VH-VL binders against Thrombospondin-4-B (thbs4b). Designs and how they scored, part 13

Target 1, 176 residues: Thrombospondin-4-B (thbs4b), of Danio rerio (Zebrafish) (Brachydanio rerio) (q8jgw0r23to198)
Amino acid sequence: ESTVYNLLTSPDCLPDLLHGGLAEQGVTELYILTTFRIQPGTGNTIFSLYNPRDNSKYFEFSVFGKANKAILRYLRRDGRMSAVTFNKLNLADGEKHRLLFHLKGLEVGHPGGFPHSQGALPVPGVELHLDCRLVETLRDLPAVFNGLNNHQAVELKTMQGKAQEGLEELKLAYGD
Below, E stands for the ipSAE of ESMFold2; O stands for the ipSAE of OpenDDE; V2 stands for 0.75 times the mean of E and O plus 0.25 times the DockQ between their complexes.

## First folded at step 4 (VH-VL)

Design s60 (from i2 with heavy chain Y102W; framework fv_iscalimab; at its last look DockQ between E and O 0.12; V2 from the best seeds 0.00; counts 0 for: pae E 9.8 > 2, placed apart)
Fold by OpenDDE, look of step 6:
Structure s60 (fold): chain C 176 residues (1-176), chain A 121 residues (1-121), chain B 112 residues (1-112)
Amino acid sequence: as target 1 above (176 residues)
Amino acid sequence: QVQLVESGGGVVQPGRSLRLSCAASGFTFSDYGMHWVRQAPGKGLEWVAVIWYDGSNKYHADSVKGRFTISRDNSKITLYLQMNSLRTEDTAVYYCARELDWGDYYGMDVWGQGTLVTVSS
Amino acid sequence: DIVMTQSPLSLTVTPGEPASISCRSSQSLLYSNGYNYLDWYLQKPGQSPQVLISLGSNRASGVPDRFSGSGSGTDFTLKISRVEAEDVGVYYCMQGLQTPYTFGPGTKVDIR
């Protein structure tokens, strides 16, 4: 059975999931689905996981419509910030676009602790799908999805829609 | 020296086509968005179109959609405006201008001298 | 489309005196990065337009410090602290937030 969280209507579920909830449930793969429309010639930050205490970023996806690109910024497991640029993405054309982040190789266990089980896990990474097409593969996993410490606060920020644009869908899913 | 030079303007009859060119020099052409802006005689400025970087992203004003097409050839360091089905109201000086969209925003900081397009019977 | 308006449409100034031009947009030009995508351009007689101010308040390279831009959201102002003869021309505000880019109608500045 699959579990789906609508992060637009229930963003308050996210902290519990990232503070060990996913690990407790044995989640090794995670899906983030987003649907949005952006005005031609503009851009926006679609969504951002961040620490409200100091505004540090955990996981942020931004569209630069004029430049025809997107950037994923995320906190690495080694504590450094990383930025991945996706070029030639027509995301700001006034049309709806669906992005799927497939996160693989999540560690099962407590943040900073020992894994509950060791098995043949896939290589950690993120696959980005745009409108049903694989557009990028990242052989790295944002730290936020392997669990945050209790002292690391997390909130979700989503884009504010302007005329003829908006974030229509943002879901987190795992399971069968 | 950074420079934009428009060419291709002239007098044409309504319904005809014309192709404008804008030759760039003195900067990395592919790093910039390129605009066409026109100005009818004695009137204000009107944005016409923009094309960004590799040309995969471009937009046109509603007044020219379906008739005008902006394009660029980065290997030739040239911007183009194909104008079809020209109308009398298209009469204007056409300017090309560059814009940077990554890093800091500086507006349209370089303009050409313009080329006059006259559409008349 | 974002509609741009300016006031006044014409202004006659004595050399050495200050000038002020207002620009209004039909919707906010404040982008998510915290900047206002409003530019000011000057077109001197017989010349091509030239940028004076970008992002609402950033003076372009080579532009004298007597020019300044202010405002946020939907209301913007261009100020010239001491108008000089070389400042004669038509001033346009332009929103660069989204396509289509749109210009104000222009403000003609002349010297008395």
Scores: ipSAE 0.016, ipTM 0.590, lowest interface PAE 7.4, mean pLDDT 89
Fold by ESMFold2-Fast, scan of step 4:
Structure s60 (fold): chain C 176 residues (1-176), chain A 121 residues (1-121), chain B 112 residues (1-112)
Amino acid sequence: as target 1 above (176 residues)
Amino acid sequence: QVQLVESGGGVVQPGRSLRLSCAASGFTFSDYGMHWVRQAPGKGLEWVAVIWYDGSNKYHADSVKGRFTISRDNSKITLYLQMNSLRTEDTAVYYCARELDWGDYYGMDVWGQGTLVTVSS
Amino acid sequence: DIVMTQSPLSLTVTPGEPASISCRSSQSLLYSNGYNYLDWYLQKPGQSPQVLISLGSNRASGVPDRFSGSGSGTDFTLKISRVEAEDVGVYYCMQGLQTPYTFGPGTKVDIR
């Protein structure tokens, strides 16, 4: 759509909606932007989106430099935990990388459900943009913001301790 | 050699507790989600629980919720199932299994040999 | 919960003949990513279960090509083109679409 088009054609790779915070309800898509630099041979969880009440995770991105792998793990809307391994993304290369995760097709107020109308959303899943280029489209829908209280049940965690030295940027924003 | 070996089964009285272990070898344990699946004597397979690779997400079948707890210790390369308030209907062979869910690869691709739990007086 | 059913529940086959096992789910296993989250497992007598087919039709590593899976949505079939003595056992379908994961009741395959 226009948002994806702006990411591909704009030098800063950011649409206007990234200037705002998460809405309490009514949001059906969200953006997670992170900029990081990971040294070869090291690995870490870059960020996770989790439920602070029970420490369960909705969404997590990790880079394992020793295995030369990046892994995206997420809780699907139907309650299944899923993982995607990126074996062609060399992110632990000592260089700065900018990742944008665009989560689409979220159903507000109906945890575990599919989009409520046929063809209501253009891309039902997650788009991963690396350095202003779309590199992956996941057709699974994360269960982020399930239930009646999106703000209270969702928190963003970053690298902890020494691992924070490689993290330059982490932003979360909403879409209509 | 990729292996899963269960232990901890035995005969136990109703209402008691038992903890099962599943020792992994030959692969990077911390890269995989893990399951417990049981089979009552002469019956079919019944899924019991699953745990995410780092122990953060867990789910249990309704028949065991509140009584059983799946956990793991990645430093010890071991999966656990803590079983409390055992009932006679929990009598079964308990298998641990590795879940492979990487891209187009899916399923419980490696299973242990099973450990028998008998709940009886 | 998603309920899984299988038919037949018992099957006796002459060696070299084909066999077919049906599996039905109480709701569609076709997810928005285009995959059917339906697996087939075989448990040989006295052994642990082993995976045969994942995601409806993807044969697991080391599984002979005489095994094939097909179907979509709620109706799935496992076919064995030529049943061999080593294929004796109980075949289970399982849905991995949502927790709790559920197995079918199993189909016992034996040789005549």
Scores: ipSAE 0.258, ipTM 0.692, lowest interface PAE 3.4, mean pLDDT 77
Fold by ESMFold2, look of step 6:
Structure s60 (fold): chain C 176 residues (1-176), chain A 121 residues (1-121), chain B 112 residues (1-112)
Amino acid sequence: as target 1 above (176 residues)
Amino acid sequence: QVQLVESGGGVVQPGRSLRLSCAASGFTFSDYGMHWVRQAPGKGLEWVAVIWYDGSNKYHADSVKGRFTISRDNSKITLYLQMNSLRTEDTAVYYCARELDWGDYYGMDVWGQGTLVTVSS
Amino acid sequence: DIVMTQSPLSLTVTPGEPASISCRSSQSLLYSNGYNYLDWYLQKPGQSPQVLISLGSNRASGVPDRFSGSGSGTDFTLKISRVEAEDVGVYYCMQGLQTPYTFGPGTKVDIR
């Protein structure tokens, strides 16, 4: 009933999914689950969907600096970048953390969109759950999950260097 | 109005101790990392120390490690620098600074006016 | 420790003319998250420092668009497209990648 991709072992599935594969399957909601550990006082990009040709970011979650904050960066549907800072997330504490991104209201799979039918689907947005607790709700859906054009390359980048050992899980799931 | 105000500077002899305070106002102090930065007369800026928003981690420049201790009291909305075993080379204006680390904005975005510490015999 | 250098150390500019300041680090400041942890600060005469550019190229709030930062890795540049009287002061680059954090020696900018 559900489809799950392990992005740590099969990251090359992403281009096809983001270049129409989600639309072909009628996906209206999807989930990104990640499990990681970040040492205190460091920053890292947990994962990033990015364009390898120009290094622009479609959807990226990172921790920065000494304030134990997390930042979600994404490309908006109007073509501008947005950043959302989560100042109540203590993720750079050396402990294991589990994040779930619940993306709702994807309009792939119905031609031309149906604005009046959006009441029958989840309201577009992103919910972020940390350790099974809802910690943030965004009313904006990153453009990358509505489909990429043939000229928009995409790759997955994850935690780099020795920090890479702290990334235990990165999954993408959808289905009924 | 976001502001930082340092106090506690003065003239002291080598080997003595001094504690600097930095009073914060106009923002939620417990959401921010804090720094001390110093500037010897006629010289450039030198980073001294940083403390995380909750006080969980502290780091000091090698020139002051073991002698200076950064600390904070979030209930009093105050940053501190305890300066022990002072040397003449510690003579400087000491600034406190708020670290902004919010999305695309980073760096020490709010600074105090500084307090002068003079270490001389 | 990461050593920061700046060039030139002093610069006198005719008002309205451009200025360019170079900063070099002894190690790459590009972190795994894709950011360069290089900031630019201005200290005007008699004032506390103020941030101009963060993370190599991001202009701080309220900073005029005549200021721009560029570069990556170990080489960074601050440009002022048209120097004004209010831009006089000492410009410092700073790495925030790893402790101990370090400033460059500063570049003093004066007008003719």
Scores: ipSAE 0.006, ipTM 0.528, lowest interface PAE 9.8, mean pLDDT 83
ESMFold2 (binder alone), look of step 6: mean pLDDT 93; pTM 0.950

Design s62 (from i2 with heavy chain L100I G103E, light chain Q98E; framework fv_iscalimab)
Fold by ESMFold2-Fast, scan of step 4:
Structure s62 (fold): chain C 176 residues (1-176), chain A 121 residues (1-121), chain B 112 residues (1-112)
Amino acid sequence: as target 1 above (176 residues)
Amino acid sequence: QVQLVESGGGVVQPGRSLRLSCAASGFTFSDYGMHWVRQAPGKGLEWVAVIWYDGSNKYHADSVKGRFTISRDNSKITLYLQMNSLRTEDTAVYYCAREIDYEDYYGMDVWGQGTLVTVSS
Amino acid sequence: DIVMTQSPLSLTVTPGEPASISCRSSQSLLYSNGYNYLDWYLQKPGQSPQVLISLGSNRASGVPDRFSGSGSGTDFTLKISRVEAEDVGVYYCMQGLETPYTFGPGTKVDIR
């Protein structure tokens, strides 16, 4: 019923999903789950989705221990950059944290040349759940999860070096 | 006080290259996306390019794509526009501008004084 | 590309009288978040452009309340309730919904 992809062991599945795989399967909701542990005083990009051809970014979540903040940055479908700063979240505390991105209102499979049907879809957006608590609701949907062109390459990049030891899970899930 | 100062303009022959700079002061440069906008003599405003806060994402107008490259150096607090294969129609005053960084919208709230680029044979 | 048009392209106003400028886009600028990505800029003679209105109706800091923006989707209006001598210049609308960003051709406002 539910399909789950472990991006730490099978990151090569991600481009296929994002290049129409989700839309073909009628997916309207998507979940990205990450579990991490960041030491105090360190700053890390937990993960990002980027274009390896030109190093441009589509989606990025970073934690800054020295500034005691976290930042979500993403490319909107209209080509603009959006940044959301979380000033009250101390995620660099040496403890395990579980963050869930719940994306709603993804385009259902219809040809790009046809108008959206009269069927009501959930309002497009992203809910961020930290340690089982809703901490933010975005009234916007990142372009990378809503139909990439075939010529737009996408790859996953996660924490590097010693910081990599703190990334325990990165999964993408959806139901049919 | 928030300020943007362009430099590097001048007279140059067709086919040559020129590099424009935009020095920022009075705000945290690395928090903002930046634009280049030009205005030909007696004409309207034409958007040229934009670059994200960290230099990762760059977009250029079709008229300059492949010839102009926007870049930035956050450590030097400076925005650049590398202009190659210049044409007479690139003659314009070039302005740098800071994006409005307010939630989920975009716009240009601070502009420099402009620098004149004249491409003539 | 989204094409922006303005009307009129030129107008002459008696000081103290109102002025109205229209801007139209070839596509809706209303995004799913409820915002219209339409800005208004003023360029006074010999000066750099300055922002007047963002997101269709939000006055920029320091802009007098005699300036107001309205409209949604494809049709937008900038109104000046009482035109003053300092308001002379060229007014541009600009769409910020998608790249490439595009400006209207400009409307030149003169005082009679």
Scores: ipSAE 0.013, ipTM 0.601, lowest interface PAE 7.4, mean pLDDT 81

Design s63 (from i2 with light chain S32D N33S Q98D; framework fv_iscalimab)
Fold by ESMFold2-Fast, scan of step 4:
Structure s63 (fold): chain C 176 residues (1-176), chain A 121 residues (1-121), chain B 112 residues (1-112)
Amino acid sequence: as target 1 above (176 residues)
Amino acid sequence: QVQLVESGGGVVQPGRSLRLSCAASGFTFSDYGMHWVRQAPGKGLEWVAVIWYDGSNKYHADSVKGRFTISRDNSKITLYLQMNSLRTEDTAVYYCARELDYGDYYGMDVWGQGTLVTVSS
Amino acid sequence: DIVMTQSPLSLTVTPGEPASISCRSSQSLLYDSGYNYLDWYLQKPGQSPQVLISLGSNRASGVPDRFSGSGSGTDFTLKISRVEAEDVGVYYCMQGLDTPYTFGPGTKVDIR
């Protein structure tokens, strides 16, 4: 309790999560690792993070093999949805792909005191890594940290269907 | 191609209800957020409401909050605006518009022709 | 709410001459992403609005290059390098940073 959850297996590029009192500092980093093999002409939503109270989505990743595209959608702190289409990253090619999403929030100050500099994040936003290589950086602040830090449930859901048949690995880790 | 067509406008008395529809064609409706924007006769544009691509999130202007409800049916490829407790100041042409919000792009890139709602006694 | 203002409210231009419209917001529209959430729309007489510029300076598909948007934060400008007859109408700026989304009062552009 009061300890950081981490992945049982991690790629070499996943940094060690910071130790600390999550109840005190809040969650400022979220790592989502997924490995999948999607056949050409198939695909759907791989996973989503959502608010179970109103079914609104914080974060969603989908692969559409027939349209030869992948789409990342995420809720921004201003309440708008951002969508990024990756039409040049053919992920529905029958081969294994490993993606790491690194979500960064803002540093949270210590109650009644100065913020801890060791928890500072250089660039808030979303980074997408393919086999430990950075392929995309999005600077809009994700709203998922509002849910996590306000004790609102953030649940993981995977879609059942053709895309689900190709899902081989999905892991989450967080830090403060 | 790529078209939005509003319907359901008409003349109604204050305090009554009216439901507007917006039928989409030529694009994947379920991929886009949708807006309602109105324009009173001879006046400027006023934003009314927005709904996300899957219907999960909705926002309304303060002037209509509690009276108007935006909704959508992705299986019918149709956007709705339920207008309750209508007031004379709600008299306007109502437009539906598609929201472009992909990565670094934003805006209402496709608009319907509008439907006139007149609230009079 | 974010209040949008435009100047001038009316503008008459000789064909082929340039035109400039100013838009001001009551608070900064520059987000941490580096984008300004400011759009420009044109409503021609008797027609629905159409998008011209998004995110401050990004020209919409099919919009002629004589239209350009500039500015950051609270002060924005729409420029038409050579006004043509088809450019007559009311021009609106709109902020998309926060709900409620708000339009400026509009600038009516006429020829001559």
Scores: ipSAE 0.006, ipTM 0.536, lowest interface PAE 10.0, mean pLDDT 75

Design s64 (from b2 with light chain S30D N31S N93S; framework fv_barzolvolimab)
Fold by ESMFold2-Fast, scan of step 4:
Structure s64 (fold): chain C 176 residues (1-176), chain A 119 residues (1-119), chain B 107 residues (1-107)
Amino acid sequence: as target 1 above (176 residues)
Amino acid sequence: QVQLVQSGAEVKKPGASVKLSCKASGYTFTDYYINWVRQAPGKGLEWIARIYPSGGSTYYNEKFKGRATLTADKSTSTAYMQLSSLRSEDTAVYFCARGEDYWGYFDYWGQGTTVTVSS
Amino acid sequence: DIVMTQSPSSLSASVGDRVTITCKASQDIDSYVAWYQQKPGKAPKALIYDASNLETGVPDRFTGSGSGTDFTLTISSLQPEDFADYFCQQYDSLPYTFGGGTKVEIK
């Protein structure tokens, strides 16, 4: 069974965010907002969207202070797992960071692009925004939309979160 | 703190199977992969397979696919590897070792189990 | 499969010597390499991960370096307890693979 949190607030300096809740016609946009504070020398998985039936990962973000690395792992539509290391982002610096992931999939019944698309992401993929700056764009289709649109068990959890105060905010929002 | 304790030495004949155990303690068993690695006498290390105890998902090195079977018992925090159709070339010390997917190196190792295959 | 080629297969050294061991990957593995020490009759012990990060409790005379395909483990001033076998391992992709090992023997 799916368990997801809706966005309650939108950051002023980020691209327009949708207003919470599952879209009536199916999910084609997903926003994941997280605010955290990770100490150097500690390793934390910030969040994971996963299938509880088989514990497979759809989308997972981890920050490891031990190696000064942030890692995004996500399941592609072709069933292959992608792992992206952000070695240019020092997120385990003991300071507060706000991260927004903008995921865009294919419209149900229209397996092409978005003819009416506005602005930031013209094709399906993933954008990572750090502290109001776009820092990465990934063009592979995320498989999480297949799980969400078929109600095939997508759960959100934090992992390796021993210090609860290190995670201040974790929100998801959907759209069409 | 963290410990992996393996079962005792085994002596088998060619064609037999063997089942080795690896009991974990000092951490949450379901949060980490258990990897199996072997070392033939005087030789290097060879990775066999891994299991994620939470869901039981496995990945096998092609060389051992069809002969090795990994399982895990969450209630006893114990991982198992069964190796079938044993050959003399399977004579080795077999290690279990803890790892993560992102950090696929092995931070804690069992003491090893010696398996001798001889006719 | 990624092949890890380790050199030399053995070396003889004296206490206080600087020892260098190299490991070459058959393809780019970024920094996803670890180094292990193994003493006779014992399990391997992790020394270095992510090419250059020292594992907790490991003496600072051990250093790792390199990226891409060429990696090095250096022991700056060899101590009596450092005579052992050393192995590199890549964890960029499955299956995980190890170098052939380097035996560091007393001269």
Scores: ipSAE 0.000, ipTM 0.491, lowest interface PAE 13.1, mean pLDDT 77

Design s8 (from b2 with heavy chain Y105A Y108I; framework fv_barzolvolimab)
Fold by ESMFold2-Fast, scan of step 4:
Structure s8 (fold): chain C 176 residues (1-176), chain A 119 residues (1-119), chain B 107 residues (1-107)
Amino acid sequence: as target 1 above (176 residues)
Amino acid sequence: QVQLVQSGAEVKKPGASVKLSCKASGYTFTDYYINWVRQAPGKGLEWIARIYPSGGSTYYNEKFKGRATLTADKSTSTAYMQLSSLRSEDTAVYFCARGEDYWGAFDIWGQGTTVTVSS
Amino acid sequence: DIVMTQSPSSLSASVGDRVTITCKASQDISNYVAWYQQKPGKAPKALIYDASNLETGVPDRFTGSGSGTDFTLTISSLQPEDFADYFCQQYDNLPYTFGGGTKVEIK
């Protein structure tokens, strides 16, 4: 049985989760499920976890229809941003798509602190599942940081729905 | 109709302070950020600061931190910017603008207030 | 701070011309770019948000494109009312920053 959070209805769980909740429960892998529709020729940031005090980003997914690209940006443990570009995903086709991120090898820290490991060790990276099919497996990526300093605020921003565009589902889940 | 209406022109001496107003109408004032931007004569746009009127939360560009102070009066749907220790290089048109997205693009702008700093 | 480099600083064009203005960010800003038009003595007017979305009431001859670091504003068939200054702006990170502007003037 997994623990599942619906971020569109309960985004207020994010501060507790990222300020030690995931670390306290020893979570080392995380699932992010999203369902959206993007029209051709437009670019949209689907969702972003960010610091509302300085607008810095923790985790962000964007789709660019004209370029046939999707970009995942995330905060690394060393405070730098990583960007992963998916050049072979045509997600801006006017149809509904379900996308699952399986994040592996997350850093585990004490509540309110940083993970104790300081090395850039290889980890299983990100698996990307599109419409119930595995389309990408990325290995040896810098670990996604799953613990924030207790003074770092976090909020969720999602894309605006327009005409036949919109975000229908955004869920975060982890195992036992 | 959504609009932002700013106060009239100001002439100040170096070292003085000025307080500009920006009155919102046609929308829920507390749902949007108010940004302040200036433009020196013949120059480009420079972002000063923003305020979220609901909670009064502010963020200042480091260049203006300590001199600019943003406030908002929810009862009158009016945002204010006070700029202190004025210098001749503060001579500019000052705009307020609504953030359509909570952190970003400015969809509605005030008409601007000219501030002239001279002795 | 994120630096927005806009080019050209100025261009001369005729009615009916295709005009392209470019904006380059010093780091990846995803699609958090807006474009504004400013006529002499007036406040800026929003044209494009989120790099490629047209603001309500803006003619469809204006198009925005790009992602990451490279962005363009295109006017497909320039009209007399389009002679103005144009600015890009990033809103990915605070402080918000603007490009230096492009003056579009009559040839």
Scores: ipSAE 0.026, ipTM 0.649, lowest interface PAE 7.0, mean pLDDT 82

Design s9 (framework fv_barzolvolimab)
Fold by ESMFold2-Fast, scan of step 4:
Order: structure tokens, then C-alpha cells, then sequence
Structure s9 (fold): chain C 176 residues (1-176), chain A 120 residues (1-120), chain B 107 residues (1-107)
């Protein structure tokens, strides 16, 4: 009845990420993959995409085991900060978790006239996938694409402490 | 055992500058923002600026931009705020406070405050 | 700038009373609100963070609630040591801003 290997709950079921530099048409999709193991009662910022000039953050994910919650903060295109608190995601449980963030922006420019085929473009926003399961969709346009398309004023880093000790994987990939 | 210990009271004349210190202990100094907040006698709290000690990056409230200067010395785990062109309305208690686990966090630990009096 | 409007500006109550203080943000700040207690001549002390989480070492008679624009700090069974000023603070966006404060006077 059941397979020995359940693809919906395995880290191996995540899509293969295309890894590359900035496209000529600009970055319109950003994938952030992170794998971590955080012990109960501990927590910290897992990763942050930030502007190194003023240390303002474009996109940040934190896990706080003492408060039993995870927080996603991201800058909107209009300069306002958005925040989402996941008070039912206990990610500081001593187990391995794999998160995929799929950020979608607007296409940079409209190449050509009227296309013969109207392809489905990604809806602008943010998708969070936890252990191969889509757990959240946010529709605000992220400001990180402005930074990526303007001289790469965006850097990726983690904070020191317990989250860094449990961080097993952190990857970025760009899409067009 | 987080502690923020501030420098002693200052009395200054109008037009002078003052430099206040905030010495941190009990945590990794470079992992947290240090914020500066003031409180005039009988008034509320007003946020001045913040500094990220690791890189020295600062953000100033527009009301204090050009007069306040924040610095941090990683070797002594000490943050500093210099306020120039002092006026009588700058008479206040000045607090330093730690910004939590990230820069969008609340102020979880506060220094005891430094009284600055601006008068003749 | 985000404006935090706190009410009442002052109140007096007896030991054992239930005290409620409110704070209203000029725009949606999710749950990014902290509450501080300040006793005469001392620095503020964090009581509540993320609108409803109790800071370590703070008595459980203090409760925070709210989301979006409307937030409340409640003190059940007021004690003599609760004589103080209370402030709300938003940390959703820069510059950080505080409510005007509420003075709680114990009769």
C-alpha cells in the first residue's frame, strides 16, 4: 500500500535549483534553500539578505526556540517592512528541516511585442516550502530584486551563535 | 548575565558637545545592535539612533541627523554617542539599549542612563 | 513615521485591581510591539515582546495582547511594586517610536 520512500516528506523531492549569475533581463526569481537542525530552547537568525551600505535587511528568516516560533521579515518595494510570524512551526525541535524560499518579482521589461503564446508568469510574491510542503504564500512584491538589479547591493549572511552551529546548507539561485 | 554600563553625569554649556559611553558585557558585543534613547524630565522616550558594532553601520533618526555620531570599539565592547551643538532642550537622561537578536527586535536590556544637563 | 497613541496618560488604582493600558499604531505593525516598565529614577525594563510574549523573570500577572493596530497591556491583581510608568514601542519600521506613556499610581 504505502511506498517505502514517501517523496512528499523527503528532502530529495525538492525541485532542482538552477544556479547562475544575473540574467541580462534582470533577476525576476530568487530561490533560497537552507537546511538546518536547531536544538530546543535555542534560536537565532538563520540567514539574511541585506544592503551592506546601511545594514538594512531585504529578507530575513529567524527561528526562536524559546518563543516556539519562526519569523520572516522582508522589505517591500514601497520601502515598508513586512513580517510574518509562524507560531505553529516548531523548527527548534532537534530535527533536520529543509526550507525553500521562492521569491517572485515582476519581469524586467517586456521583450518584444505581442507574443503568439501567453505563458503563465509567476505571481509576484514569496512562497515558503517546508520539507517539500508549501506552507505559506505572500503576495507583496519583495524589494530585494531592486537591489539585485542595481549593481548587486545585496549580500547573504548568517548571524553567529546557535543557528550558525546548526546550519548545514545555504544556497541561492537566480531565475529568469 | 547581560549588562550595559553607562558613563557618569555631564553638565555642559549651550553649543558644547558631549560624548557618552556604554560598556557591554555578558554577550557577544558584535551580534546585537546598540540603540540610543533619550528622556527629557517628565517626558516620554525618544529614539535617537542605532549602531551595528560588527560593521559600524549606523541609522539616525532625522531629528538628530548631523548632530549625533555613533561609534563602537569592538576591543573594549563599548558603544559611544557624541551629541554636538547642545541646546537647553537636550537636557535629558540618555540610555543605551541592546536591540535583541536582530535589528528588528525590541530593546531587551538597557543601561542605567546618563544624565546630561545643558545650562550655564 | 509610525505614531503610537497610548491611553490613558495616567490612572490610579488599588492593590488587587485589574489595570488595562492600550496602544494604537497609525498603521499595521503586525505583532512588533514591546511593553516596558519604568520605575522612578530607573531605566526601562522589558515586560512584553512580540505583543504577547512575557519576558523572562516578569511576573505572569502581566499580559500583552493585540495585533495589527490595537494592542493592550493588562496587569491582573495590581501590586505595590507595579507603581511605574508604562510605554509601548513599535519595532516594525524605522525610526522606532514609543507611546506617550501611562503613569500607574497605586492608592
Amino acid sequence: as target 1 above (176 residues)
Amino acid sequence: QVQLVQSGAEVKKPGASVKLSCKASGYTFTDYYINWVRQAPGKGLEWIARIYPSGGSTYYNEKFKGRATLTADKSTSTAYMQLSSLRSEDTAVYFCARGGEDYWGYFDYWGQGTTVTVSS
Amino acid sequence: DIVMTQSPSSLSASVGDRVTITCKASQDISNYVAWYQQKPGKAPKALIYDASNLETGVPDRFTGSGSGTDFTLTISSLQPEDFADYFCQQYDNLPYTFGGGTKVEIK
Scores: ipSAE 0.005, ipTM 0.503, lowest interface PAE 11.5, mean pLDDT 76

